# VHH binders against Alpha-tocopherol transfer protein-like (Ttpal): the designs that were tried, part 18

Target 1, 343 residues: Alpha-tocopherol transfer protein-like (Ttpal), of Mus musculus (Mouse) (q9d3d0)
Amino acid sequence: MSEESDSLRTSPSVASLSENELPLPPPDPPGYVCSLTEDLVTKAREELQEKPEWRLRDVQALRDMVRKEYPYLSTSLDDAFLLRFLRARKFDYDRALQLLVNYHGCRRSWPEVFSNLRPSALKDVLNSGFLTVLPHTDPRGCHVLCIRPDRWIPSNYPITENIRAVYLTLEKLIQSEETQVNGIVILADYKGVSLSKASHFGPFIAKKVIGILQDGFPIRIKAVHIVNEPRIFKGIFAIIKPFLKEKIANRFFLHGSDLNSLHTNLPRNILPKEYGGTAGELDTASWNAVLLASEEDFVKEFCQPMPACDNLLGQPLLPEGLISDAQCDDSMRAMKSQLYSCY
Below, E stands for the ipSAE of ESMFold2; O stands for the ipSAE of OpenDDE; V2 stands for 0.75 times the mean of E and O plus 0.25 times the DockQ between their complexes.

## First folded at step 9 (VHH; framework vhh_7nfr_2)

Design p2 (from n1 with S57R; at its last look DockQ between E and O 0.90; V2 from the best seeds 0.00; counts 0 for: pae E 4.6 > 2)
Fold by ESMFold2, look of step 9:
Structure p2 (fold): chain B 343 residues (1-343), chain A 121 residues (1-121)
Amino acid sequence: as target 1 above (343 residues)
Amino acid sequence: QVQLQESGGGLVQPGGSLRLSCAASGFTFSSYAMSWVRQAPGEGREWVSAISWSGGRTYYADSVKGRFTIARDNVKNTLYLLMDSLKSDDTAVYYCAKGYDEESYYGMDVWGQGTQVTVSS
């Protein structure tokens, strides 16, 4: 049986095992139980090509492809986890596999964003009110992620903390099978965004953020509603637009200060008063509480502690300096080609 | 060029029914989600209903659920809104709108000139 499978046990001698060192019975694997309503099962069939009778076969096919083509990729192979990637790519196996590989590669290549990704590490962003999720879904079942760049003060924390908060929120949202099927809607309020704030979002960071969101994260974005955009918004959007797929680019809707235009998309009864709605004042505390209540799950999933030792003992590792110094495009290509199981 | 032409509006008594039609041309109708929106006098635009490219999924605003039915005929390239149990609050110009893709229920890529529905008190 395997040695060191139990942290409480001591290593046995070559020919001697105590009964205390015998392997524990294997844990029962967690079974996938679909939580979709019948209405959502029908929606998943129509929009995602998800057939409930074939769902586990499709997951197994993806699992087999990961094992064959990327045997050294460190990833969960649980049914529920792999299903996110199938849904995000409408059950196209090759595209789902590429998304899964990119998901892990992106997280490894950008530790400034993805290391120690947990709610308690982001209290400055959460307290600033930079983002929230509105308490009610729209009539089509989408959660509305509300982003307010005006709330960010660059001297308080760097832009990467905002990016961390977005991905933390997306990780929480995608745990819901309803969200995997319905997708999300983004409401971005650009009121008060200055040229000095916009200068922090240069083309290299924009390419990395957009690339991860489109090709490295299993989320479906159904619309991006922009309100109160200042004159400089053309500049920020021009930096972003070359990196957007055509379908995503066509889902950006600029409303200016015209709340009537917004309301043809998002009904007033789910919007806060700040956006002409009847759902009360904008509340950021409730979403912050949802995230903080999930702290332990995030620590378990995304915050593996560094080993307690003096050095890393010569194992091949991805150096921090290489990530920090590397040009985004060329360095990511070279790094991905060196990660044979990931590329 | 995409063209949407609404018809079927008119004056109706409370409790009455109307059927709105929207003739579509200049695009592959069966590849796009479609919507109805309305605008009452002095009010903002209100989303009313949406339908997926195939007609397999329909969505309704709470204000019309149970009274209105959206439908499409992908052979005739026509979108419909069947309105029952009409109220004075339903008085508005009704617009047909094309989505940006097969599942885009948000935003108005193109919309028509509108048809007036008036429910008399």
Scores: ipSAE 0.278, ipTM 0.707, lowest interface PAE 4.6, mean pLDDT 81
Fold by OpenDDE, look of step 9:
Structure p2 (fold): chain B 343 residues (1-343), chain A 121 residues (1-121)
Amino acid sequence: as target 1 above (343 residues)
Amino acid sequence: QVQLQESGGGLVQPGGSLRLSCAASGFTFSSYAMSWVRQAPGEGREWVSAISWSGGRTYYADSVKGRFTIARDNVKNTLYLLMDSLKSDDTAVYYCAKGYDEESYYGMDVWGQGTQVTVSS
């Protein structure tokens, strides 16, 4: 009678599946911290209607409007980002929202300019010396963006690369809250610019650029100084002037070869020797270095694949005034004829 | 008609003080930024100082910073420039200038006739 020893197969203990600690939601982005000095806070109150005590409420209001009216707008909703638009529109919510919509609309409408927008992609433009930001701010706290169209060689890269470089520079500048409050000054030097080069700035490109600067970018342009402009520039300016809002049109200053006229607005101590200043030689390398050092930030912000917004935004978010393609052909034909009749 | 009239210029010794005034008329003075600009003999015009429409913000050229004070009285429609610790290099015709809007520290659409400031021993 062989006792079959029933080997109790100990059932393997069900290893308690460790509750996969759901990765803690990424820490709430650090709350907005204002970097403005007391003086700039005061300036922002006076000029922008910014009230520190209401700042976050105002940002939230804009955020809620975006979510309500444009739920499919792929935009940052960060405090610091939305604040750029509020500041640019003096805390008018409707205008700030419209600017934000236009900001993204411009980017979508011009892929040649906005695709792969990063410093490393613009090395040729940066190395050309086409643009720089002066090392000193003016007495009013504005950075001076210096543009030298003569440094552009059309055979090297298309004019769109210049626009890209300007846009990238503006994006870099607007990251500073100080710049958001103070705004910028543009100094454009047309020394040596041939008519052939100037012709690349056709009315169409000019209109697009002006549209972006006026209604598609959250920056305050306080002045545009033009120096060494050729005589034909007055004609060109007359063509573009109707596309300018009165406020911006009044901020254009044509100095010709008279640097004293420039010095009436910009002191010599912030200007390079090239413009009769005492701030040394015009340096492009320093700003190029600043832009290149910001490569990762730009890649993160501008080079991420836009989620395929499905086809539903079939309505051109371009303000109706920009879409009238039809009347531009006749006016361009008429303008071509008038330009030829003056020669 | 928009008019600006400067006064208060004169001869002063180095280290002395002057107060310039600019009487504004023909526009809503309290709605515009104002500036002082000077022109030394044989030199171009130099921006000196600006003040916001409210008077809450003031700006100065480095050459005058800490010595000059810009102020305004919106009730009297008058712009002021208090000039302390005057130097020979401050000798110039001083012009009052109107900005084209409330925040226009750049570009001036109206100018006064100017007032002569002479700093001499």
Scores: ipSAE 0.269, ipTM 0.689, lowest interface PAE 2.1, mean pLDDT 85
ESMFold2 (binder alone), look of step 9: mean pLDDT 85; pTM 0.864

Design p3 (from n1 with S104T M108F V110Y; at its last look DockQ between E and O 0.84; V2 from the best seeds 0.00; counts 0 for: pae E 3.4 > 2)
Fold by OpenDDE, look of step 9:
Structure p3 (fold): chain B 343 residues (1-343), chain A 121 residues (1-121)
Amino acid sequence: as target 1 above (343 residues)
Amino acid sequence: QVQLQESGGGLVQPGGSLRLSCAASGFTFSSYAMSWVRQAPGEGREWVSAISWSGGSTYYADSVKGRFTIARDNVKNTLYLLMDSLKSDDTAVYYCAKGYDEETYYGFDYWGQGTQVTVSS
């Protein structure tokens, strides 16, 4: 009678799957820290109606408006990002919201300019010397964006690349809170610009660029200085002027060949020798290096696949006044005829 | 009509001090940024200093920084330039200039007649 010893197979203890500690949500992005000096805080209070004590409240208000009115707007809601728009619109919430909407609307409406917007994609433009930012700010704290259209060679790349480079530069500049408060000055040198080159700046492109700068980008343009403009520039400007808000139109200064006129506004010590200054030679390499060093930031911001926002924003948020396709043909024909009659 | 009238210029020795005044009329003085611009003999006009509409922000050319002080009295509609430690290179006609708006430190729509400052030993 063989006692079959029933070997009790001890069932293996189910190892309690350790509750996978859900990775702690990434630490809340470090709270907004203002980098402005006391003088700039004062300036921001005076010019922008920025109150330090209400700054974050104001940002939150704009954030709430975005969430409520534009829940499908793929935008950053970071404090620092939203502050750009508040500052650009002097803390008017409605205007800041509209600017933010336009900012994204412009990017969507012009893929040729805004697709793959990064410094490495613009090497030809940067190397041409078409634009630079001067190494010194003016006495009012404004960076001077220097533009030289003569450096553009149409056979090398399309005019849209110039616009891309300008936009990229502006994006870089507005990363600074100082620039958000102070704004910028533009110095445009039209020396050597042929009529042929100028013709590439047609009314359509001009209108788009002006639209972006006025209502689609969070930057304060304090002055536009134009030097060495050809006689025809007055005609071009007359065409552009109706598209300019009065405030911006009054910030255009035509100096011609008179550098003393320029020096009345911009001191010689911040200007390169090309413009009668004492700040050395015009350097484009330094700014190019700054832009190229920021490649990763731009890739992150501009090169990420926009989520396929479904076609629900079918209504072109272009202000109704820009959509009248029909009258642009007649005005272009009339302008062509007037340009030919002056020759 | 907008009027700007400078005063307080004169002859001063190197290291001396002057106080320029600009009396403003014909516009809301407290709503505009104001500037001082100077012109040395045979030279172009040079921006010297600017002040915000409220007086809370002031700006100076490097050539005068630390020596000159811009101020304004909005009740008296008067712009001031205190000039200390004057140098021969500060010899110029000094002009009061009105900005286009509250925020415009560039370009001027109105100018005074200027006041002569001469720094000479």
Scores: ipSAE 0.846, ipTM 0.930, lowest interface PAE 0.6, mean pLDDT 88
Fold by ESMFold2, look of step 9:
Structure p3 (fold): chain B 343 residues (1-343), chain A 121 residues (1-121)
Amino acid sequence: as target 1 above (343 residues)
Amino acid sequence: QVQLQESGGGLVQPGGSLRLSCAASGFTFSSYAMSWVRQAPGEGREWVSAISWSGGSTYYADSVKGRFTIARDNVKNTLYLLMDSLKSDDTAVYYCAKGYDEETYYGFDYWGQGTQVTVSS
């Protein structure tokens, strides 16, 4: 009974109906409807262990585990939402559950990034062109997330705003079932990255960002392509390398200024002119428009009060080292204040 | 030792067909995604096609869609590329390339020596 999802209205299954007045049953809302093409169903089966005939059974199993093991966790239990976590962990129930728990724990433990997460709060970073998604997927169906640290001027906004923009973008992308199955590719252009900019991405922030991406967000990162990296990049990479799982570390491909090396992986017809492509100039405005058009949806999901911190602290939600227990109570109360409110 | 051996290249007229093969050894072939990559004279390498570990998913560059078919035989440890409706632009050395794992179609840790395909009037 007390396991209702946050922001969801009480289900008609709550027993408050009059015995002498049986209500006309409303039409059930449409259940989960899979939008994957036949090719994507095949890919999901072979890469993720997703069997269409058992998909909803597997979702129900995860839902039951949440109710049993984390009865106080405030989370959506919708089929589509839970399915993201199963897909990100190849339908391993225990790992999917841990990912879902970590996903919510990140929101509570890092309010500088996850509080008031909406496009209009990030106009400075969106207008800078630090981040965009290329307009076409690669031939393997992956969206290409393009990151340009040279566009960031540290005196204009702190590095946490760049991190917020990344997670805002990932939240938008993961709504697509195609992306849940295919994953994403990152193209990071390190042209002009200086020691002064690199000093803002120290080991503490690197641990949090990478830990969340690997263990606290239901996204599959298939490749990270690094271009135009300066000689100091070895130092930058050395800071992040201890936090990378070995399999993910092997997905970093350093191309330098060698565009032929890049084009072996990303064909020219999806790349902008800046990277030797034929898809025109790099366009950051189109993705910004997509995000801004979703403002209301982000307000509803990310600009509402969070569950009480005591529930999260009593049930560990993140791996050790990603949670600051002493600071959680202060952060959670700040998140529940009007400072968390979008208005 | 991982080994990839391409064969089946040759000289063919425009509109013709060729079937490339890549014999694989030294690793569990059925555990890895595989790709074909080509290099025209004086050009960089261009990805052509990829296939998942099981053969259930196939991918093609826009320049070859509808004309080329990738396939694999996990019993014989062989990768194939059937090339139909060949054009002079398809002239290149074609390489068989091994991915890093069963689902990663990016980055290639081993390459064959290549087989020459020449499409000439």
Scores: ipSAE 0.450, ipTM 0.793, lowest interface PAE 3.4, mean pLDDT 82
ESMFold2 (binder alone), look of step 9: mean pLDDT 85; pTM 0.853

Design p4 (from n1 with S35H S104T; at its last look DockQ between E and O 0.58; V2 from the best seeds 0.00; counts 0 for: pae E 3.3 > 2)
Fold by OpenDDE, look of step 9:
Structure p4 (fold): chain B 343 residues (1-343), chain A 121 residues (1-121)
Amino acid sequence: as target 1 above (343 residues)
Amino acid sequence: QVQLQESGGGLVQPGGSLRLSCAASGFTFSSYAMHWVRQAPGEGREWVSAISWSGGSTYYADSVKGRFTIARDNVKNTLYLLMDSLKSDDTAVYYCAKGYDEETYYGMDVWGQGTQVTVSS
């Protein structure tokens, strides 16, 4: 009678599936911390209607408007980002929203300028010395963007690269809250600019650039100083002036060869020797280095594949006033004829 | 007509103080930024200081920073420049100037006749 020892097969203990700790949601992005000095806070109150006590409420209001009216707008909703638009429109919510919409609309409408927008892609422009930001701010706290169109060689790269470089520079500058409050000054030197070079700045490109600067970018342009402009520049300016809002048009200062006129507005101690200043030689390398050092930030912001917004935004978000393609042809033909008759 | 009239200039010793005044008329004074600009003999005009429409923001050239104080009385339509610790290099005609708008610290559309400041031993 063989006692069959029933080997109790101990059922393998079901290893308790460790509850996969759902990765903690990424920590809430650090709350907005204002970096403005007390003086700048005061300035922001006076000029921008920014109230520190309402700042985050105002940002939230804009955020809610974006979500409600433009739910498919692929935009940052970060406090710091939205605040740029509020500041640029003096905390008018509707105007800030419109600016934000235009900001993205401009980027979509001009792929030649906005595609692959990063410092490393613009090395030729940066190395040309076409633009720089002066090392010192003016007494009003504004950075001075110096532009030298003569440094551009059309055979090396198209004019769109210059626009890209300017845009990239503005994007870098606007990252500073100080710049958001103070704004910027532009110094354009037209020394040595030939008619041939100037002709590349056709009315169409000019209109686009002006459109971006006025209604498509969250920056305050406080002044545009033009030096060494050729006589023909007055004609060019007359062409572009109708596209300028009165406020911006009144901020253009033509100095010609009279640097004393420039010095009435910009002190010599912040200007390079090239413009009669005492701040040393014009340096382009330092700003180039700043831009190049910011490569990763720009790649993250501008080089990410825009989600294929499906076909629903078929309506050109271009303000109706920019789409009248039809009447521009006749006025351009008439202007070409008038420009030729003066020679 | 928009008018600006400077006063308070004169002869002062180095280290002395002066107070310049600019009486404004013919426009809403409280709506515009105001400026002081100076011109030394044989030199170009030099921007000295600016003040916001409200007086809450003030700006100075480095050459005068810490020595000069710009102020305004919007009730009296008067701009002031308090000048302390005056130096020989501060000798100039000082002009009051009106800004283009409430926020433009650049560009001036109306100028006074100026007042002479002479700093001499």
Scores: ipSAE 0.646, ipTM 0.848, lowest interface PAE 0.9, mean pLDDT 86
Fold by ESMFold2, look of step 9:
Structure p4 (fold): chain B 343 residues (1-343), chain A 121 residues (1-121)
Amino acid sequence: as target 1 above (343 residues)
Amino acid sequence: QVQLQESGGGLVQPGGSLRLSCAASGFTFSSYAMHWVRQAPGEGREWVSAISWSGGSTYYADSVKGRFTIARDNVKNTLYLLMDSLKSDDTAVYYCAKGYDEETYYGMDVWGQGTQVTVSS
């Protein structure tokens, strides 16, 4: 053995110490297969603090926290599902847990939006062309969610249907690991929006929608581009702005009718003709078809009633006649306290 | 005060190479994403490239992908654009721009004065 020279020490027991010398995370469990490219792995490491060697450990840590702190919360504990929340909170365990709890609490507290959330229930919105996802991602890998409020006629359906369509679209988009890492961009075309129409999105609804997007949904919104806004738009934005966190508020970009300003951020080759682009005419039918093709998945995942408190207690953990209101009340109290973080 | 100063532009033959530099001062350079944007005569501005705060992620417009390389030196507070295989369509004023955040967000809040690149035979 030549320990004192340039040679390195090697011993027969090195193989038995390999796991101690290289703290590699365990392999992915059955049911999760990472689909990220090498470039996306690098982006996730830099932007989200996602380390592939520790990904499963981080998911397990979140799972353990859910089981310990919220044992009565009805939620998926699958790796892929929990990973969405870790990514949305840059692998901060406490914030990911809070986001997961808020995600479920927000759905329970707003049944007008989240009950029976499936594509076939929203055909009026889909046919109106109120929203779509552009067919091309931008050079930074973001899908562009295009929203056109002038396509909404209030007498045809209430504003909550538009909100349902937005969350339906977000649920579809977040299934993609690329979207979980890259985030999305919103392009909102305010052409023709009157104060009367805008009043339907008042402070109460704005607080709920923004609160859910910021604190109750596992999505990363990289930018919101506003085009063709009317003279009254500052009043519309003033209703929204108090509910925006400072970092999110700084991601709103107002372009007016200046398409050159828009094109500095979104290249013409991914934009439709309506916004000065070269990607053809705006196509809402393709995204509608994507959503409708997913009908069965939405029904299975999002259209089942949450277990009622009584239903949970109908699975006896105690001798009959001793099921207590305190246990149910504590579960509801935990959900309610976390729900209020959406406001 | 935040300042961005481009340099390294000039006249080059088609197929040639050029290196642009952007010296940054007045802010913590290493905390922000940075961009290159160009404007050809009589045209609107075209986003060219972006780089994350650390340099770990880079992005390119389709028109320059494979030919241009963006880089940064956070010790010297300098942004670079290495341009290879230049074409006449690359003739433009090139601007560096500061992002709003450490990630490669859209939004660009401070711009340099620009440097002219001319590709002609």
Scores: ipSAE 0.423, ipTM 0.781, lowest interface PAE 3.3, mean pLDDT 82
ESMFold2 (binder alone), look of step 9: mean pLDDT 84; pTM 0.858

Design p5 (from n1 with D101E E102P; at its last look DockQ between E and O 0.01; V2 from the best seeds 0.00; counts 0 for: pae E 20.4 > 2, placed apart)
Fold by OpenDDE, look of step 9:
Parts: C-alpha cells; sequence; structure tokens
Structure p5 (fold): chain B 343 residues (1-343), chain A 121 residues (1-121)
C-alpha cells in the first residue's frame, strides 16, 4: 500500500502587480509671482498698458491664441515667458503673438547662431571683452550693454560668435522683469575698428540682426549710443539704415569723440573711465561670471533637442519682409561697387 | 494735462543757499527719472542733476557736484534741488524736466517754465 504522497503543488502566489504609481504629474509650475516694485508696476501700467488685475487673463488670452493659431509651435506657455512678449508689445495680443512667432522663427532660420547657445560655448568671445553690461543702470533703470567691436579678432572666431554673445546677453537681461519694463541701452564703441573688420558686417548679417532686435526679440531698446565712430561708420550705418524702422533709427545717437555729448545722455557716474566716467575701469569679468553661472538655465532652454518639427511647417513663417528672394545677389554686387567708388 | 511747475528761485548772495521745488502733475511722477537743467543768459542749456524714478540714484554735473543735492518726494509729486555754496556762475533759469536724456526721443519730454536764480553780491 504505497502511500502516494500528494505533493501539494503550492500555487505560485500571484505577485500583486504593484500598481505602477503613475508618476504624479510634475507639480504645477509655481504660479506666476510678480517681482516688480510698486513703482515699476505703475510704470508698466502707464507705459506698457499692463494691469495687474488683468495680467494673468492677458497671458491666458495669448496662450489661447498660440494654441489656436500655432498649435505646433514648440514654445513655452509659462506665464513668465509669455509675459515677456506682452510687455514688449504693450499688451497688444496680436503683436505679441507675432513677436513670439518671429522669436522662434529667427532661432530656426539661423542655426549657426542659435545652435548650442550657452555661455561655455562662447568663452572666447566673453574673454575677448567684446561685450559687457555695465554695473550700474541709467537714471531710467535701463541696463547698459557695452559693445566693443575692436576686441573681436576675425581670425579667432567668426562674427556669428559675437552675435551669439549679444543674444545670450539679451536673453539673460530679459529674465529680469525689471528689464522687461525699463528696457536697455546699447553703448557701442567703434574705436580702432578697421575697414576689414567692418566689412564682415555685410548687409545680410545686418538685416538678420536688425530683424531679430526689432521684430524677433522681446526687449525694449531705448537708445543706441555710438562713440568713437570712424569715417567708415558712415558706410556701416548706410548699410544698416535701410533696415531700421523710423522708431529705432531715431534712437541712434552718434557722439563721435565728444564724450560730453555722451554724458548728456548717460551720466558719468555709471560710465567707466574709458568713456569719461567715474565708475572705475571697464569690467567684463563680472558679467562673464554672471553668464557662466547661468549655464544650466541656458542649456535647458537652448540646448534641448528641438522636437523634430515634422516637415508640416512647409510655409516659411519668416515674415514676408525677411524672405527677400535670392535676387538680392545682384543688388549686393552693385552696393559693393558703390561703396568702393565713394572711397 | 502733464505739467511741471518750478518754484523757489530768487536773489542770493555768493555762498548762499537756495531750495528749488518742482511740482509735477498729470503723470505718475514716481515712475520717471527727473532732471534739473539750467540756462544762463546767452548760453545753451546745461544739464545740472538727475534722480532716478525711485530716488535710489542721483546724478550731478561736475560743475555742481558736492554743492547741489537733488531729491524727490514721490508722495507729494515734487522734485527738489538743494543748492549750497552758490556762485555767480550758477546764475541761470532753472528748469525741471521729466526724464534724463536731453534731446533724446525718450529723454526729457516735459519741461517746466523755469525759475530764475540770481547769485549776486
Amino acid sequence: as target 1 above (343 residues)
Amino acid sequence: QVQLQESGGGLVQPGGSLRLSCAASGFTFSSYAMSWVRQAPGEGREWVSAISWSGGSTYYADSVKGRFTIARDNVKNTLYLLMDSLKSDDTAVYYCAKGYEPESYYGMDVWGQGTQVTVSS
């Protein structure tokens, strides 16, 4: 009588599939908190038509427009980001939307400038002293962007690196709500700029840069001061002038070697000794440090792989005015010949 | 209507002191930098001093530095210029102006009528 020991096959305990806790949706980005002082809020109300009570409504309106008209536009829809464009266009929704579209259009159209845009990639430009932001604001609260084209050596890096550095600086400045309200001033020193160097500022590059500054970037440029402009500057200005809107053209101030003229517009106490000021020596290191310290922010914003916008944007979102046909090759040859005939 | 009205000018002896006031109306005074500009007889306009919208920054021409003090009261919508150690060369019509940048599109866009300051023995 062989006792068949019934080996109770212990049924494998069904491992309870741990409900994959769906990762909690990232916490809603902290709601927009205005950092403006009461005075700046008032200034924004008067100059930009910004009403604090309607600010978020206005941002939502722009957001809805973006979603409706440009659903494939890979853009931030954050309150703070959209607010830059509203402020830059005095809360005109249509103009703000157009500026936003242009902002992204410019980035796509010029990969040499906008690819891998981060401070660490621009060390040579930053170290050259080509640009800096002065430590003090003007009486209106505007930061002064100082540009020194003579510090650029064409053999060291292409002119596009200078543009990259300027753009990076503007991006950094516009992060401040104060700058969004007050705007900026540009001080350009053309001392020692050779004809050869100036020739790198061709009409094509000039048009692109001016296009970005006028219609492709959410910043208020209050003035452009030019100092130490040589005779060749007339040629440079002649090149850029046709691309300038009257409003921005009227914001150009040519001072030549007359620092007193400059001082009527920018007080001496905010200017470095190089420009007859009392604010010490021109310092580029401090601003370089600010930019380099912001590396991670720029990497997140500019170095992320743009989602392959599928080819559906077949229509060049370039404003019709920037799509000038290839026929401009002949006119540029003619303008080169005229520039040589005047000298 | 946007208006600036200067007061406090007068006759003073060399070494004396004056306090100029400028009453602002018709705009948000606290939102704008303000300036004092003077014009001596037969001379051009000379920028004298400016103050930022917040009052946190002050600016002076070299000719008046250390002698003049610009201030503002944003509650009273009033700009001030304290003038100490006055000299004959300080004789001018003093104007209050909205803004800082003379002859700029964004510069001084509103001016007062001016107040006469005469420094004479």
Scores: ipSAE 0.000, ipTM 0.251, lowest interface PAE 13.6, mean pLDDT 83
Fold by ESMFold2, look of step 9:
Structure p5 (fold): chain B 343 residues (1-343), chain A 121 residues (1-121)
Amino acid sequence: as target 1 above (343 residues)
Amino acid sequence: QVQLQESGGGLVQPGGSLRLSCAASGFTFSSYAMSWVRQAPGEGREWVSAISWSGGSTYYADSVKGRFTIARDNVKNTLYLLMDSLKSDDTAVYYCAKGYEPESYYGMDVWGQGTQVTVSS
């Protein structure tokens, strides 16, 4: 005796119809407008498995999964927001959902970095010139995030402030659909970095930062270019290497003082004079202004008051094996602390 | 104990078809992406195809795109690979694996024992 439902569900013709002969997608909802050029649409299809005819169906599928599997997760369900996670995981629904859950879990689990995350809270970092985004994109259309650790004086502020500035910048960059498709490039200038300064980026902080970038943030990092690294850089890299997935580790390029090697990937016309380019002197003020002009948006998105406590709050909703240590009472106190810090 | 068991391999002529099955047990099948990987004689392993936990997203290596179809039945905990228009260079042992990471095997943490597919004229 066999069950008819089992026979019908194993039929290749049913599976083939659903996979090979998908119907035309529904029209895009009025609330989302795709800003990708035709070249970027093609790139998204080829590299990210993004099919424009199914884009909003895929977003709706992810939304439905969040509502069903993580009903207590506080998250935006807007089309544009969810699309970031699909693009970062090549439209794999399971991996996109996991990334979304990790994104929120990471932010709740590291308040030293993510509490009160807004540009005005980071003026000392922004004024130091520790980071900027170059005004021109590379030939692949990637924004270049420029990091300069020699601008950081550890006695002025702790390393977590630099980490906060990086994630603030990443949040601004991923608003761009161009960046969601193309990714970013990092240019890190390690001139003058001592072993003493590097020790502030120890194994615990390295694991958290790298883990969030790889598994908890919806951004694609296409390359990390290291210039002016001191002779001890192999020791610095050895601290971070255990936390890098092989794919990401293969995207680190060490140029030393060889600017011709750098210019193979980042042409001179997009680089400032400091890196052998023709785009003028390095300017950190323009990016600082972009961030500060977005202050209210950051406050609305990342500094909102907690909802009324008549809701039952459980432990943070994380995938199996990633459950937070935080207890329910600690989660409520963390939310109320965020309210206090925003007001 | 997590277990994957492949079946459905065999000898087929060029242009023929086969359907591979992979029975899963010992884990919540419907919570994980699944993959097919193959190994030709004397070669390394080659990722073939993957499917998300719900079946909403499918992925294929360029060498099999348009000819192979991956599917899953989350009620029966079974992964499938429908192989059409088979060629001699499709001859390999085919493995199912739990997980999916393009360009890497590290996202695939449990493997079956494999089933032999032979395409010969």
Scores: ipSAE 0.000, ipTM 0.115, lowest interface PAE 20.4, mean pLDDT 78
ESMFold2 (binder alone), look of step 9: mean pLDDT 79; pTM 0.806

